# VH-VL binders against Probable Brix domain-containing ribosomal biogenesis protein: the designs that were tried, part 6

Target 1, 224 residues: Probable Brix domain-containing ribosomal biogenesis protein, of Pyrococcus abyssi (q9v200)
Amino acid sequence: MMLITTSHRPTRRTRSFGHDLERVFPNSLYMTRGKKTIQELLMEAYDRGYERLLIINVWKGNPLKMTFIKVHPDDWGYLGYLYLHGVKLQREMGFRGLNPIREDMPLVVTTAKRVGLDHLAFAQVFSELTTGKFVPRGDKSLLSIADKYNTDVLAVIERHPRGIVVNFYRLDVTKERAVGPLINVKIWIMEDGRRWDYKEAFGIKVKPRRKEGEAEEGARKDSH

## First folded at step 14 (VH-VL)

Design u5 (from v6 with light chain S95D Y99L)
Fold by ESMFold2, fold request of step 15:
Structure u5 (fold): chain C 224 residues (1-224), chain A 120 residues (1-120), chain B 111 residues (1-111)
Amino acid sequence: as target 1 above (224 residues)
Amino acid sequence: QVELVQSGAEVKKPGESLKISCKGSGYSFTDYWIGWVRQAPGKGLEWMGYIYPGDSDTRYSPSFQGQVTISADKSISTAYLQWSSLKASDTAMYYCARHSGEVTPAFDIWGQGTLVTVSS
Amino acid sequence: DIALTQPASVSGSPGQSITISCTGTRSDVGGYNYVSWYQQHPGKAPKLMIYEVSNRPSGVSNRFSGSKSGNTASLTISGLQAEDEADYYCSSYTDSSTLVVFGGGTKLTVL
């Protein structure tokens, strides 16, 4: 499915997140970044038969961006980006030592019930980024969807007060709740122009970055 | 027996305030989005915004952000569209419509419309 | 206001098959399966005819069908009847700021 790696010099938390993703993306591999360039990573992914390269970027020790790249020797390119509020690791959700998925099964992408249009749109986008199979939720249970598509693994798009959440189920581990990782998305951008921004969706205004030490005085607009 | 019933036609002058209503019945009101759609005389449909009455999550079209207020009172299964100061250009038919989310991601039930006329 | 592009009018004779187009971009019609079609008779509220590109709600005649190719969705009415004379609007999800957009509408005349 995909080759998963990080920016250079990742933290422990970023590596843990990469390994958690390896355990919910079928037939995927976490690979240490080391000194590899993007071109070298693309060739590694191609040689191993992966259709996607996923790079997890760190900011101040936390995995805050996911970059998805289409793998092809002559027709590769950036597909899209997720900017994150944060993640919750499988171990923080009470699951340790899960094995990667080696069975021939798809990742199914669906939604929780009673979601909004933003979540429906992102479910389709996430399936494109991951090569997952988008299945509209409707009135169906997760178990019935999994049975129909012969899979044990589902990514479920959920509502959140300040973002869009992706939660992962491994029904071979438990049918009672998600195993994670949980991904809290604040912005997503596709190279084809499709995009979503939590500030627009929730009507949130942000203040410009302030000069050091100034709490009550004015600030100039942050250009980042 | 699912229906949306809107308040009656209104004739107003520029600068006046107005609040029109949309009452849902025959379904769980708090589980579905309620949208508002404007149709000026002889013109097409314009989406204004929608609200999820269960938690009051509200979204507006950019053209209407700050121009109207969408609200709901879930205790009486009623959504509202409100202007603080009407303009002549607000003359239109206003529909409320239910959006069924993931089941039927479209406006599946429409109110009968409320004609608002604003003139001097 | 932003709108999906529809022809202003289309006409056909009873029994004919006609198609109404709805053209957007990769950011709406081309990017998502959340395209809907609405029929509106004069003086009446719109009625949902098609959702999710091609699904018919209960009570909508199977003479109405929907499809899309690339950035263009299509509503096809087969076996055209006099009561099909109405305005038709398409709609799509778009982005986090606009969310929902309608087409400009198409007047169908049955000759």
Scores: ipSAE 0.449, ipTM 0.770, lowest interface PAE 3.1, mean pLDDT 88
Fold by OpenDDE, look of step 14:
Structure u5 (fold): chain C 224 residues (1-224), chain A 120 residues (1-120), chain B 111 residues (1-111)
Amino acid sequence: as target 1 above (224 residues)
Amino acid sequence: QVELVQSGAEVKKPGESLKISCKGSGYSFTDYWIGWVRQAPGKGLEWMGYIYPGDSDTRYSPSFQGQVTISADKSISTAYLQWSSLKASDTAMYYCARHSGEVTPAFDIWGQGTLVTVSS
Amino acid sequence: DIALTQPASVSGSPGQSITISCTGTRSDVGGYNYVSWYQQHPGKAPKLMIYEVSNRPSGVSNRFSGSKSGNTASLTISGLQAEDEADYYCSSYTDSSTLVVFGGGTKLTVL
């Protein structure tokens, strides 16, 4: 599914978050960034058969941004970015040492019940970013959805007072509750121009965004 | 069946040390946080702290930090709560509970409790 | 100080519906989806009744439901029965420090 790594010199918490994601994205791998360039990472991802490269950026010791990149030797490109309010690690939620999913199953992306259009839009975006499968929730149980699509892993988009939350279920671990990590998203931006900002969505007056130039990660030409 | 079994009631004097135990069974003991909750006679529940037996990562309530020690022996699926020097005010029922792993630190499995009485 | 406030006592007759409130002092206390409810009968260990504001564990009666508005979570018991007479505690998680806090508890009397 995807190769997961971090910016250079990640904190322990960021590394933990990367490992947590490895445990909820099917057929995914967390890799220590070291001194590797983005190009080197892309090549490695391709050689290993991954379709996505995920880079977790760190700010003030915590995960700040998730960058998704399409993996292809001749057609690699940035897909989108998630800016985060924060995360809750699996360990903070009472789970540690979960095994990665190595079986061939899809990541199903769905929503909580009775969510708004923004949540549905994000669920679709998140599925695109992760190569997951979007499934409308309706009135169905998570178990019912999982059974239908033959998966043990669900990403559930939930409401939050400060943005949108992604939570993860591992039905092979527990059928009754989420295992995390919990990801609180405040802004998402796609390369195709689609975007969402919690401030705008909630009617909060935001200072005119300086054209945030190329996502700091895009601007960091990992100089060879 | 998933269960937590605690050690028996204790009667102690002020100044004595004490270590009580909580044994888990029916699940992977190393994969879930174990919390300790105090309940003084006729009073409410007080969270003391919890430990992850897998690596012994331990977190305390500020009110109990330095007052007690939480530990675990994963080889025998047992968590511990201990005092170096008991006080009369430590008289209470003590529960261990398993963290459910939910977004909320919900405790889904509880021990039967250990009554600790400290009197001169 | 981080605290959850509950009424000291509530009462109802058999068949009635009652609600117990739990109010956090901070927005992160009783967080958006981080509230649990416990039932405790005299001389017994607490039992988890509700987690994540509104979810019931397996084996818990559907007469128990949970909701939240603002900084106040609520436990509703419908069709009140004599066996429901117990102490009820809310609990919450503090996001920043990963601490757990309990409310002061509510004594429910069935008249």
Scores: ipSAE 0.006, ipTM 0.519, lowest interface PAE 9.8, mean pLDDT 88

## First folded at step 16 (VH-VL)

Design q1 (from v6 with light chain T98R)
Fold by ESMFold2, look of step 18:
Structure q1 (fold): chain C 224 residues (1-224), chain A 120 residues (1-120), chain B 111 residues (1-111)
Amino acid sequence: as target 1 above (224 residues)
Amino acid sequence: QVELVQSGAEVKKPGESLKISCKGSGYSFTDYWIGWVRQAPGKGLEWMGYIYPGDSDTRYSPSFQGQVTISADKSISTAYLQWSSLKASDTAMYYCARHSGEVTPAFDIWGQGTLVTVSS
Amino acid sequence: DIALTQPASVSGSPGQSITISCTGTRSDVGGYNYVSWYQQHPGKAPKLMIYEVSNRPSGVSNRFSGSKSGNTASLTISGLQAEDEADYYCSSYTSSSRYVVFGGGTKLTVL
C-alpha cells in the first residue's frame, strides 16, 4: 500500500533499508528515485494504486529522516516526518533475502506490553502514516493479535532511553523474534500539529544535551 | 568545512561580457543545486536560477530566462553566472547558494557575494 | 500570479516577541512544507534560519521558530535582541518546476 523511495543517489545501506521496509509493509514497492520530482512520484504512486509515498532521506550513508505523503490526485499532502537516531537492518538482525508480502493482509501496529503514553500515541501516529491497523497490546501475545487480525506482519513500538523504537515481526518467517528493520525515532512531526521530541520528553535539565546531527555543529556537513 | 567562495567585484561597461564564479569546497559538489540570487542596491533577493552540477540540469526563473547563462565545471567544483552583453540594470550584488532541492528545500550555504557594477 | 507577501517592516523592543508573516498559495506555502527563512544583516550574505517551515538548523538560536497556518507561514523571534535587527526573507520551492521564490523582505527594527 506504499511506494517507497529515497533521496537522490542512495547508498547501499539506504537501499537495504528501503528494501527491508518493502518486506514488512504489505503490498509495497521500493522504487529507485532517479531525478523524479515529488509530483512525478505522486503520479507514479497514484497510477499504481498506492495510498502513501515514503521518502527516505540520507546523510553520510545513514537514513536520517522518513517523509510520509498522502497520495491523492487533488488532495495529496504531507502527513508527517520521522527523524531518526538510526536503523538496524534485517541482515544485521540475522535475516537476509526475505520475500515481499504480496498477500492481502494488514500491517498491524501495536506496542510492547510495557510502554508509556508517548509510545501509545506514536503507535497511533505510525498506523496513520503507514495505513496500518493500530491494535492496543494489553497483555496479549503478538501471535494472538496476528491471529485475530489475520496478518503475519506486526510493527511493534518499544521503549528506548532516548527515543521510540519500531521493530517489525514477520510471523511467517519466525515466531520467536523480530526480523527488523529496527527504527529508532528521535522526533516525529505530524502536519496537523501533533509532535514529539526526545529532548522535551526526557527532560533536558537532567541529561546532557546532544546537538541535532553530530557532536560538532550542523547536519549540513557532507549532506547526501 | 563547507563553503562557497565567489570571484571578486567587477566594474564593467554596458555591452561587455562577464563570467563570475562560485567555487564549492568541503562537500560533494555534484549532489547539490547551486543557485544564483540577485540583489539590486537597496532591494530584495531575487532567485535567478540554479544548476545541478551532477548532470548540468539547469533551471531559470522566468524573469531571467534568456538573460544569463548558468553553468558549472564539476571537475573543479565551480559554478558560473555569465552575461553575453551587460546592461546598466545588471548592477547588483550576486550571491551563489547551495540548495538541496525538494528533499530539504532551502539555501543552506551562501557565498560572500560578487558586486557587479555596470555604468556609462 | 504566485507571489510571497511579507510586511515591509516590523519593529519591537528588546525582550519582546515579534512575528513576521509570509503569505502565498497552496502551491508554494499551503500544500507543501518548503518554506524557509533567511536573515540578512546590512552588507552581509543571507543566513538560513528556518527550513521546512519549522526546523532550525544547528547553530541557530532557539529564539527563532517557524510555523504555518493555511497559506501563511510565520517566523517568530522571541526575546528580541539588538543583533536581530536585519532584513528577513521567506522563500519557497515548487516541486513540479523546481522554481524558487523569495518574499519581498521584512525590515526588523529593534527599538
Scores: ipSAE 0.000, ipTM 0.448, lowest interface PAE 18.0, mean pLDDT 85
Fold by OpenDDE, look of step 18:
Formats: C-alpha cells, sequence, structure tokens
Structure q1 (fold): chain C 224 residues (1-224), chain A 120 residues (1-120), chain B 111 residues (1-111)
C-alpha cells in the first residue's frame, strides 16, 4: 500500500502520472499535495495504513524524480530515489480511465527476457521501493507468473537505449500489451548506498560538470 | 528470417492418432506464444489454443479443450498439435501462428498450414 | 456466446473504398482496442493486416486502415484493387477468459 502525491503545485501531466501510478500499485491512493508538509503526509499515510509514501517531483513541467519514503511512526526514512528521463502516460499508450486495484494482490516485479544484471538489480530495488514482489523472469510467460502469484498487475523492467524502463501490465484489462505508465529511469539511488547511473552503465563520457551546474538539478529537498 | 514451418499433409482414418508439428526459426522460440488455428474446408478460422514454449504454459479454447493436446519442445523450437483419436470432423487445414508480442498479441507470423484429411 | 460478427460478404469496384465491420457480442470481446485483421487468399495462410485496431505491420499497404467505435471495429480498404479480393477475418483477445476469438470472416469481391 502506497500513498502517492506530488511536490507542491504540480502540473497536469504530473498529476496524471500520479493517477496512473495509483492504477498500477495495488491498494494505493493518489492524494493532492496541497500545502501539506512531508510530516503531515507521513502522518496521514500512517493513519491510513500505508507503508510507503511516494512523492513525485516536478521539473520543467514533467515528472523528474520519484521519492520513496518508508512510513513508520518512529522510524520514517527515505528509501530511495528514481531520477527519470521521462514518462509515457497511460492515456498516451491508449488507455484511459483504468480503475485502481482494490483487490488484495501483490505487485509482481519482473523483467523482460534476456536483460542484463543492471536490470535485475533494478527490479530488486524497485520491488523494495514499492513493496512489490520480485520474481525472476526466466523462461516464464508473464501470464504464468501472474497466475502463480495471483496477481493481475506486473511491473516489467525493460531495456532502453538511455536507461531502464519500467512498464506495467494490467492483465485484468488486457493481455496484449503493457498499459503503462512507462517510466524511463536514468538514475536510481538507494539510501543504503546502492545506485545506478545510465551514463556510467553505458560508458557515456560525462564531461566533468563544472561546479556551477550542480545547482540546476535542484531537487528541492522539501525541507519541510 | 522469421518463419514457421509445419509438417506435411496427413491422410488418416477415424480413430487413428496424429501429431503434427510447427518449427520456428529466425527468432527466440521460447519468447513468443504459438497458437493453433483450425480452418475446416470452406469455413472460417477457429482458434484452438496457444502455448508458451518457454514454460509450456498452454491455453485451450473451450471448444477444443480435451479434444486435442498442444505441446512444445523448446530444444528444437517445435510446437505440436496432437489427437488421440481422429474424427471425420477433424478434417481441416491447421495453422500454427506466432504472437507478435510479449503476451498475447496479434498473430504476425503464420505457418504454411497442415492439411489433415480424415476419411473412412 | 463469445463471438465477433462480420458481414458474410462485401463488394466494391476498383478504386472504391469499402469497410468491413466486426462487432463483439460482449463488452469484454475486443478489450481495450485489441482487434486484429487478417487477409486470406484462397489456398494461402492468413496474413496480418492490422493489429491493435489501427496499426499496420511492416509491408502492409497504407490502403488498409482500422478503427473502432464502441464494440465495433472496422477495416477500411481504400483504392480497392483486384488483389484485395480475399477473405478477411477480424480477431480479438478476450480479457476475461484469455481466449482468442475470430470473426466469421468476410468475403470481399472486387467487381
Amino acid sequence: as target 1 above (224 residues)
Amino acid sequence: QVELVQSGAEVKKPGESLKISCKGSGYSFTDYWIGWVRQAPGKGLEWMGYIYPGDSDTRYSPSFQGQVTISADKSISTAYLQWSSLKASDTAMYYCARHSGEVTPAFDIWGQGTLVTVSS
Amino acid sequence: DIALTQPASVSGSPGQSITISCTGTRSDVGGYNYVSWYQQHPGKAPKLMIYEVSNRPSGVSNRFSGSKSGNTASLTISGLQAEDEADYYCSSYTSSSRYVVFGGGTKLTVL
């Protein structure tokens, strides 16, 4: 169970993305951020029985960062961050008006076929962040996996030329293809020190960031 | 080149058993569902079932459940359709076809068909 | 019964545009825009012409297009040619039962 919200003053697209996530994370709720502080959100999440708080951060009108926070009354803490290249919304994938999942089922996290170690690592990380269940893909069909774990929803980690993609299947909706949202991840960072950067992974020579450019990725730590 | 090659035409009598084959090449055989489609003479297409060769997950049409067996041998990239006891009504063209996507997309690649004739 | 209904036959003259309809008897037939169309010439295997309602595979003429409204999918063939004479089948995946369903087929005659 996850409480999903955004940074302050989200764009329409970011709100849409939040709603899309509500539709693929079982027993999750999107909540309008309003003027609520992180502490208020955590309290609300706890009172409602959620184990995770997800905050979607906006940059230049688009979802840029996903922040996962563990909900605990005495020991809340940041779990990790996903930095995004971008997202493709469910509506952009041809799916509109999907209902949230309110049945008791797990989010199964698996991979596409023939993925690399980085994809497997991320699948595990993503399962930790989302309280999903990681399932190695092997030679199994997605349907077989879904049936085995009594779920209609799968997060599938896929290859991408500029990062790692998370796509979502809603088998109660369709078996033909993923419904999305498609999340293109360029960097993930866990609080335990684990991290992955697409530039490093793909051998992209990053020009030494002159000191001045550190300011622009202003992930405004909502210090409140 | 991606292709499905089916076994040759069969002429059988009622009560006989039969197993026809569909061999895939040019792609990862274990990654795509293979479906079987029946077409009786002068009739339309009928979906019989499909199998995922990777784990042999098999699904049948209700109309064909218990009437046929679909199987696969991934080691030789081959799918099978078999009857334990043929009927005259089993006379038809049988196609194997590949699903184009990860789960159950459209049939993008088709075998050439296997004609099965069952007559006394 | 789960079924897709097609007209038995359609006809058109060369250069004309024709449309073949495919109507699901149930709301779960056709799912969220997962209709395929196949062309079959006599003695040949079916060929995929349209997938996911409106997408053309590589190598399929742009004269073929697909659409859907409600529970009815449509295949439109513009600029009808003699070679288009064939049987056309719609297909859908049932979201509830995980079955593939074919329509009854439509014979297209080019006059």
Scores: ipSAE 0.024, ipTM 0.622, lowest interface PAE 4.0, mean pLDDT 89

Design q2 (from v6 with heavy chain S56Y)
Fold by ESMFold2, look of step 16:
Structure q2 (fold): chain C 224 residues (1-224), chain A 120 residues (1-120), chain B 111 residues (1-111)
Amino acid sequence: as target 1 above (224 residues)
Amino acid sequence: QVELVQSGAEVKKPGESLKISCKGSGYSFTDYWIGWVRQAPGKGLEWMGYIYPGDYDTRYSPSFQGQVTISADKSISTAYLQWSSLKASDTAMYYCARHSGEVTPAFDIWGQGTLVTVSS
Amino acid sequence: DIALTQPASVSGSPGQSITISCTGTRSDVGGYNYVSWYQQHPGKAPKLMIYEVSNRPSGVSNRFSGSKSGNTASLTISGLQAEDEADYYCSSYTSSSTYVVFGGGTKLTVL
């Protein structure tokens, strides 16, 4: 489904996050960045049959940004970005040694119950970024959704006081709680103009930003 | 029966304060957003904001930010819309409406409306 | 934010099919499936007719249907009846700063 890598010179925590994602994105692979350029990464992703390239950017030792790129030989392009408050690793949630998923099954993206419009919108956006299958939650349980779509893996969009959370379930591991990683999103931006910013959503006063190409979190466009 | 019942019509003068109410019954009040929608005489519907009574998370349309306060008291299943200082332009019908989140992501249940008239 | 664009009025004769359009952008109608339609008779509260583009709530006649193509959503009323004469509003999710926007409304007249 996706080739996962990092910016140059990742920390151990960032590599761990990439491996955790490998364990919840079906048929995906974490690859060491090394000296590779984006063009080289796109070529490798295409040659291996991946539809997406995911780059995890590091800032001051933490994974702070996820960049999603459409893989195509002639029509590749940036799809969107998640800027993060932070992550919680699978091992920090009590899960170690989970195996990657190599069976054919979709990643299902849905929401927790009793969510707002911003969670509903992001569930759709996250499914587009990941090639996951967006399934509206309605009154359904996670188990009934997983059964209907023949999957063990769900990304569940949840409420958070200062952001939007993505939490991953592996129902083959446990049916009682998420295994992670947990992703706490502060801003998401799609290249088509759709966006969400926690400061706007929660009514936090926003300082004027500097010139285009900079962000308050240190994130930049045009990922390496 | 699921219903939203609003407080009665109000006739006020400019500068006066006002708090109108919307009481929910027949469902779990804290599990659904309550929105407020304004309709000026002869005009269309205008979303003002909504609140999630479960944790009091409140969102406003930019047009109404700082102009009104949306609140709730979950112990009595009631949402409120209030002004600290009414203006003649606040003359309108005000509806509360339940937004059912992931079940029916729309305003599926509406109150009967509260007519607010502000005149000298 | 700018309201979603609806025609100011539409008319039809009993038994005909009528379509009301609702045009937005990729940032609302085009980008999300959270489009809804409301019917409002004079002096009455709005009533939900369609949600999630094309779903009918319980108790809404199957004469009402919804669809979307690109940035334009449509409400179609088949077998037009006198009771369908009302104002119709579309609505969509938009952004983290606004959340909900309504269209300007369409007055349906049954001739």
Scores: ipSAE 0.590, ipTM 0.820, lowest interface PAE 2.3, mean pLDDT 89
Fold by ESMFold2, look of step 20:
Structure q2 (fold): chain C 224 residues (1-224), chain A 120 residues (1-120), chain B 111 residues (1-111)
Amino acid sequence: as target 1 above (224 residues)
Amino acid sequence: QVELVQSGAEVKKPGESLKISCKGSGYSFTDYWIGWVRQAPGKGLEWMGYIYPGDYDTRYSPSFQGQVTISADKSISTAYLQWSSLKASDTAMYYCARHSGEVTPAFDIWGQGTLVTVSS
Amino acid sequence: DIALTQPASVSGSPGQSITISCTGTRSDVGGYNYVSWYQQHPGKAPKLMIYEVSNRPSGVSNRFSGSKSGNTASLTISGLQAEDEADYYCSSYTSSSTYVVFGGGTKLTVL
């Protein structure tokens, strides 16, 4: 499905997140970044038959951004970005030692019941980014969806007070709750212009701009 | 069976406050979003915002953010649209409508409308 | 914010088929499958006719159908009847402006 790596100099937490994703994206591989350039990573992904390259970017020790790239030797391109409030690792959800999925099965992307338009739109976007199969939830259970699409793995888009959550289920491990990782998204952006920002969605007012004479660089760099 | 019933027509002066209501019946009120849609005389439909009565999650159109308040009371299956200070340009028909989220992502049930007239 | 573009009016004779267009951008009609169509008779509340581009709610005649190509959604009404004379609005989710947008509306006249 995808080749997963990090920015340079990842922390243990970021590597753990990458491995957790390897355990819920079928037929995917976590690879150490090393000194590889984006072009080198794309060629390795292409040579191995992956359709996507996922890069997890670190900010102050935390996995705060996910970059999705279309893999093609001549027509590669950035597809979109998730900016995160944070993540919750599988071990923080009580799961250790899960094996990667090597069988041919799809990642199904669906929603929790009773979600809004923001969640439905993101479910479609997330399926595009991951090459997952978007399946509308309706009144169906996760088990019935999994049975119909012949999969054990679902990414479920859920409501959150200040974001959108992706939570992963592995029904071969347990049918009672998600195994994670949990991804709390604050902003998502597609290169085709589609986007979502939690501040706009929740009506959070923008801080007034500083007047002429403001110091350059410092205000923007300090607000990352 | 399933219906939304809105409060009656209102005639107001500029500067007055107003709160109109939308009562749902025949379904699980807390399971569906309730939206508000404005239609000025002879004009089209404009989405104002919607609320999820299950946890009161509320979203506004940028055009109406800060201009109205959308609220609900799930104990009596009722949603509200409220102005603190009406303007003559608020003269319009106001509909509430149920949005079914992941089941039918559209406004599938509409109230009968509340006509609000604001004139000096 | 920009409303979705619909023709102001369309007309047809009983028994004919007509199509009403709804044009947006990649940030709404083109990028998502959350297009819906509403019928509104004079003095009445709107009624949902089509959701998710092409799905009919129960109780809506199969004379009404929906489709999408690129950034344009279409409502087609076959076998026109006098009762079809009404205003028709499209609606879509949008990720770059207002979260729900309506088209400007189309007056259908049955001749």
Scores: ipSAE 0.449, ipTM 0.783, lowest interface PAE 3.5, mean pLDDT 88
Fold by ESMFold2, look of step 21:
Structure q2 (fold): chain C 224 residues (1-224), chain A 120 residues (1-120), chain B 111 residues (1-111)
Amino acid sequence: as target 1 above (224 residues)
Amino acid sequence: QVELVQSGAEVKKPGESLKISCKGSGYSFTDYWIGWVRQAPGKGLEWMGYIYPGDYDTRYSPSFQGQVTISADKSISTAYLQWSSLKASDTAMYYCARHSGEVTPAFDIWGQGTLVTVSS
Amino acid sequence: DIALTQPASVSGSPGQSITISCTGTRSDVGGYNYVSWYQQHPGKAPKLMIYEVSNRPSGVSNRFSGSKSGNTASLTISGLQAEDEADYYCSSYTSSSTYVVFGGGTKLTVL
């Protein structure tokens, strides 16, 4: 599905997050960034048959951004970005030692019940970023969706007071709760112009000439 | 059976406050969003915002952010639209409508409308 | 406060088929499958006719159908009847902070 890596100087928490994603994106691989350029990473992803390259960026020890890139030797491009409030690792949710999924199954992307339009929109966007299959929730249970699409792994888009949450289920591990990682998104942006920002959604004033977070950032830690 | 019933027509002067209501019945009120839609005389529909009465999560159109207050009281299955100071340009028909989110992501049930007339 | 583009009016004779267009961008109609259509008779509240581009709620005649291609959604009314004379609005989720946007409306006249 995807090749997962980090910015050049990852922390242990960022590597752990990358490995957690490896365990919930079917047929995906976490690879150490080292000194590799974006072009070298794209070649690695293409040679291994991955459709996406995911780069996790850090700031002050935390994974703060996920960059999704379309893999193609001549027609590659940035697809979109998630800016995060934070993450909760699988080990912080009580799960250790889960194996990556090597079976032929899709990632299903759906929502919790009783969500708003922005959660429905993000579920579609997240499926595009990950090559997952978006399935509207309706009145269906996660088990019935998983059975219909022949998968054990679901990303569930959930409500949050100041963001949008992605939570992962591995139904082959447990049917009773999510295994994680949990991703709390504050902003998402697609290269085609679609976007969402929690400050706009919740009516928090943002200065038109300068974004609060962007104006405060130091030197960038990653190449795109 | 399943219905939204709005408060009656209002005739007001500029500067007055107003709170209109939308009462839901025949369904689980806290499971669905309630939106407000404005229609000025002879004009089209404009979305103003919506609220989820289950936890009072509220979203506004940028055109109406800070201009009106959308609220709800889940104990009496009622949503509200409120102005602190009406303007003549607020003269319009105001509809509440139910939005089901993930089940039927559209406004499937509409109130009968509340006509608000603001004139000197 | 950006409206989706609809023709101002459309007309047809009883028994014919007509199509009403609703044009947006990749940020709304083109980017999401949350397009809906509403019928409004004079003096009455809007009524949901189509949701999720092409789904018909129960109680809506199968003469009404919806589709989209690129950034344009379409409502098609087959076997046109006098009672179909009304205003029709499309609506979509949008990626701006607006969340929901309506088209400008189309007056359908049955000749």
Scores: ipSAE 0.504, ipTM 0.802, lowest interface PAE 3.1, mean pLDDT 89
Fold by OpenDDE, look of step 21:
Structure q2 (fold): chain C 224 residues (1-224), chain A 120 residues (1-120), chain B 111 residues (1-111)
Amino acid sequence: as target 1 above (224 residues)
Amino acid sequence: QVELVQSGAEVKKPGESLKISCKGSGYSFTDYWIGWVRQAPGKGLEWMGYIYPGDYDTRYSPSFQGQVTISADKSISTAYLQWSSLKASDTAMYYCARHSGEVTPAFDIWGQGTLVTVSS
Amino acid sequence: DIALTQPASVSGSPGQSITISCTGTRSDVGGYNYVSWYQQHPGKAPKLMIYEVSNRPSGVSNRFSGSKSGNTASLTISGLQAEDEADYYCSSYTSSSTYVVFGGGTKLTVL
């Protein structure tokens, strides 16, 4: 499904987050970035049969951004980005040492009950980014959904005061609660122009960023 | 307070029909599975089945499949267990119970039980 | 047939520790961490004491603990008290069939 890696010189926490994702994305692999270029990563992903490359970027020691890249020899390209408020690791949620999913099953992406249109939109986007299957929640149980699609893993989009949350259920591990990682998303941007910003969605007045800060974020994108 | 309140005791004859109820309160009724458990006099607990009131997904124990009907009305936060034709062997205490989570198989909240007596 | 086997009865003196076993006939019965334990006093509804092998719900005494080894789950009650005299049932969820199974129950007598 997905090759997962990080920016150069990831923190322990970021590596842990990568491993957590490996445990919830079916048939996925976390790989140490080392000195590999994006091109080298794409080649490796392709050779291994992965359809997506995920790069986790680090800022101030924490995961900041998730970059999704389509893996195709003739049509590789950026699909989209998730900007994060933060993450809660599986270990922080009380789950340690989960095994990766090596069985063939889909990642089902659904929502919590009584969510808004923004959550539905994001669920669709997240399914596209991950090659998951979007399933409208309706009034259905998570168990019913899982059974219908023959999966043990669900990504559930939830409401959050500071954005949108992705949580993960592993029904083969526990049926009591989500195992995580919990991903708090503040902004998502797709290459096709679709986007969402929590500040806009929640009516939070964004102080005009002084022009100087945009230049630094742009310059850091090119150097790493 | 989260609670399940069951209907009162029933005394019936063989061949009669019966429907008992379990009403939930203090929580979102549609978000949790409700199970039914039988306990014959002096015997152990027997799982009969459970229902998800949100979409009325219902699962039965093989032993009770076709013997009883589990249903719910989410508009009044009530689950039901019914028989079309009672037998003397149906004499038991019947409990409804809630799963502790949305998918949790553990029953964290129990009704007080409904005693059903079937005698000639 | 999917079954959970418990001893019919166990006994202990106040202050002692006792253990009740629950053994599954199949690997998927209790194979996952879906074992629960219930306490039932005479004439009362069952009470959840342990879920997912070793977790205690809020309000349950820390004298109750759960563990599992292989296909056998165990409930341990430490510092046995008179109020602990009750019937105890284990249960398991079968992931393959989404069935719930109860053990036969164990009568605990406090001497």
Scores: ipSAE 0.065, ipTM 0.663, lowest interface PAE 3.2, mean pLDDT 89

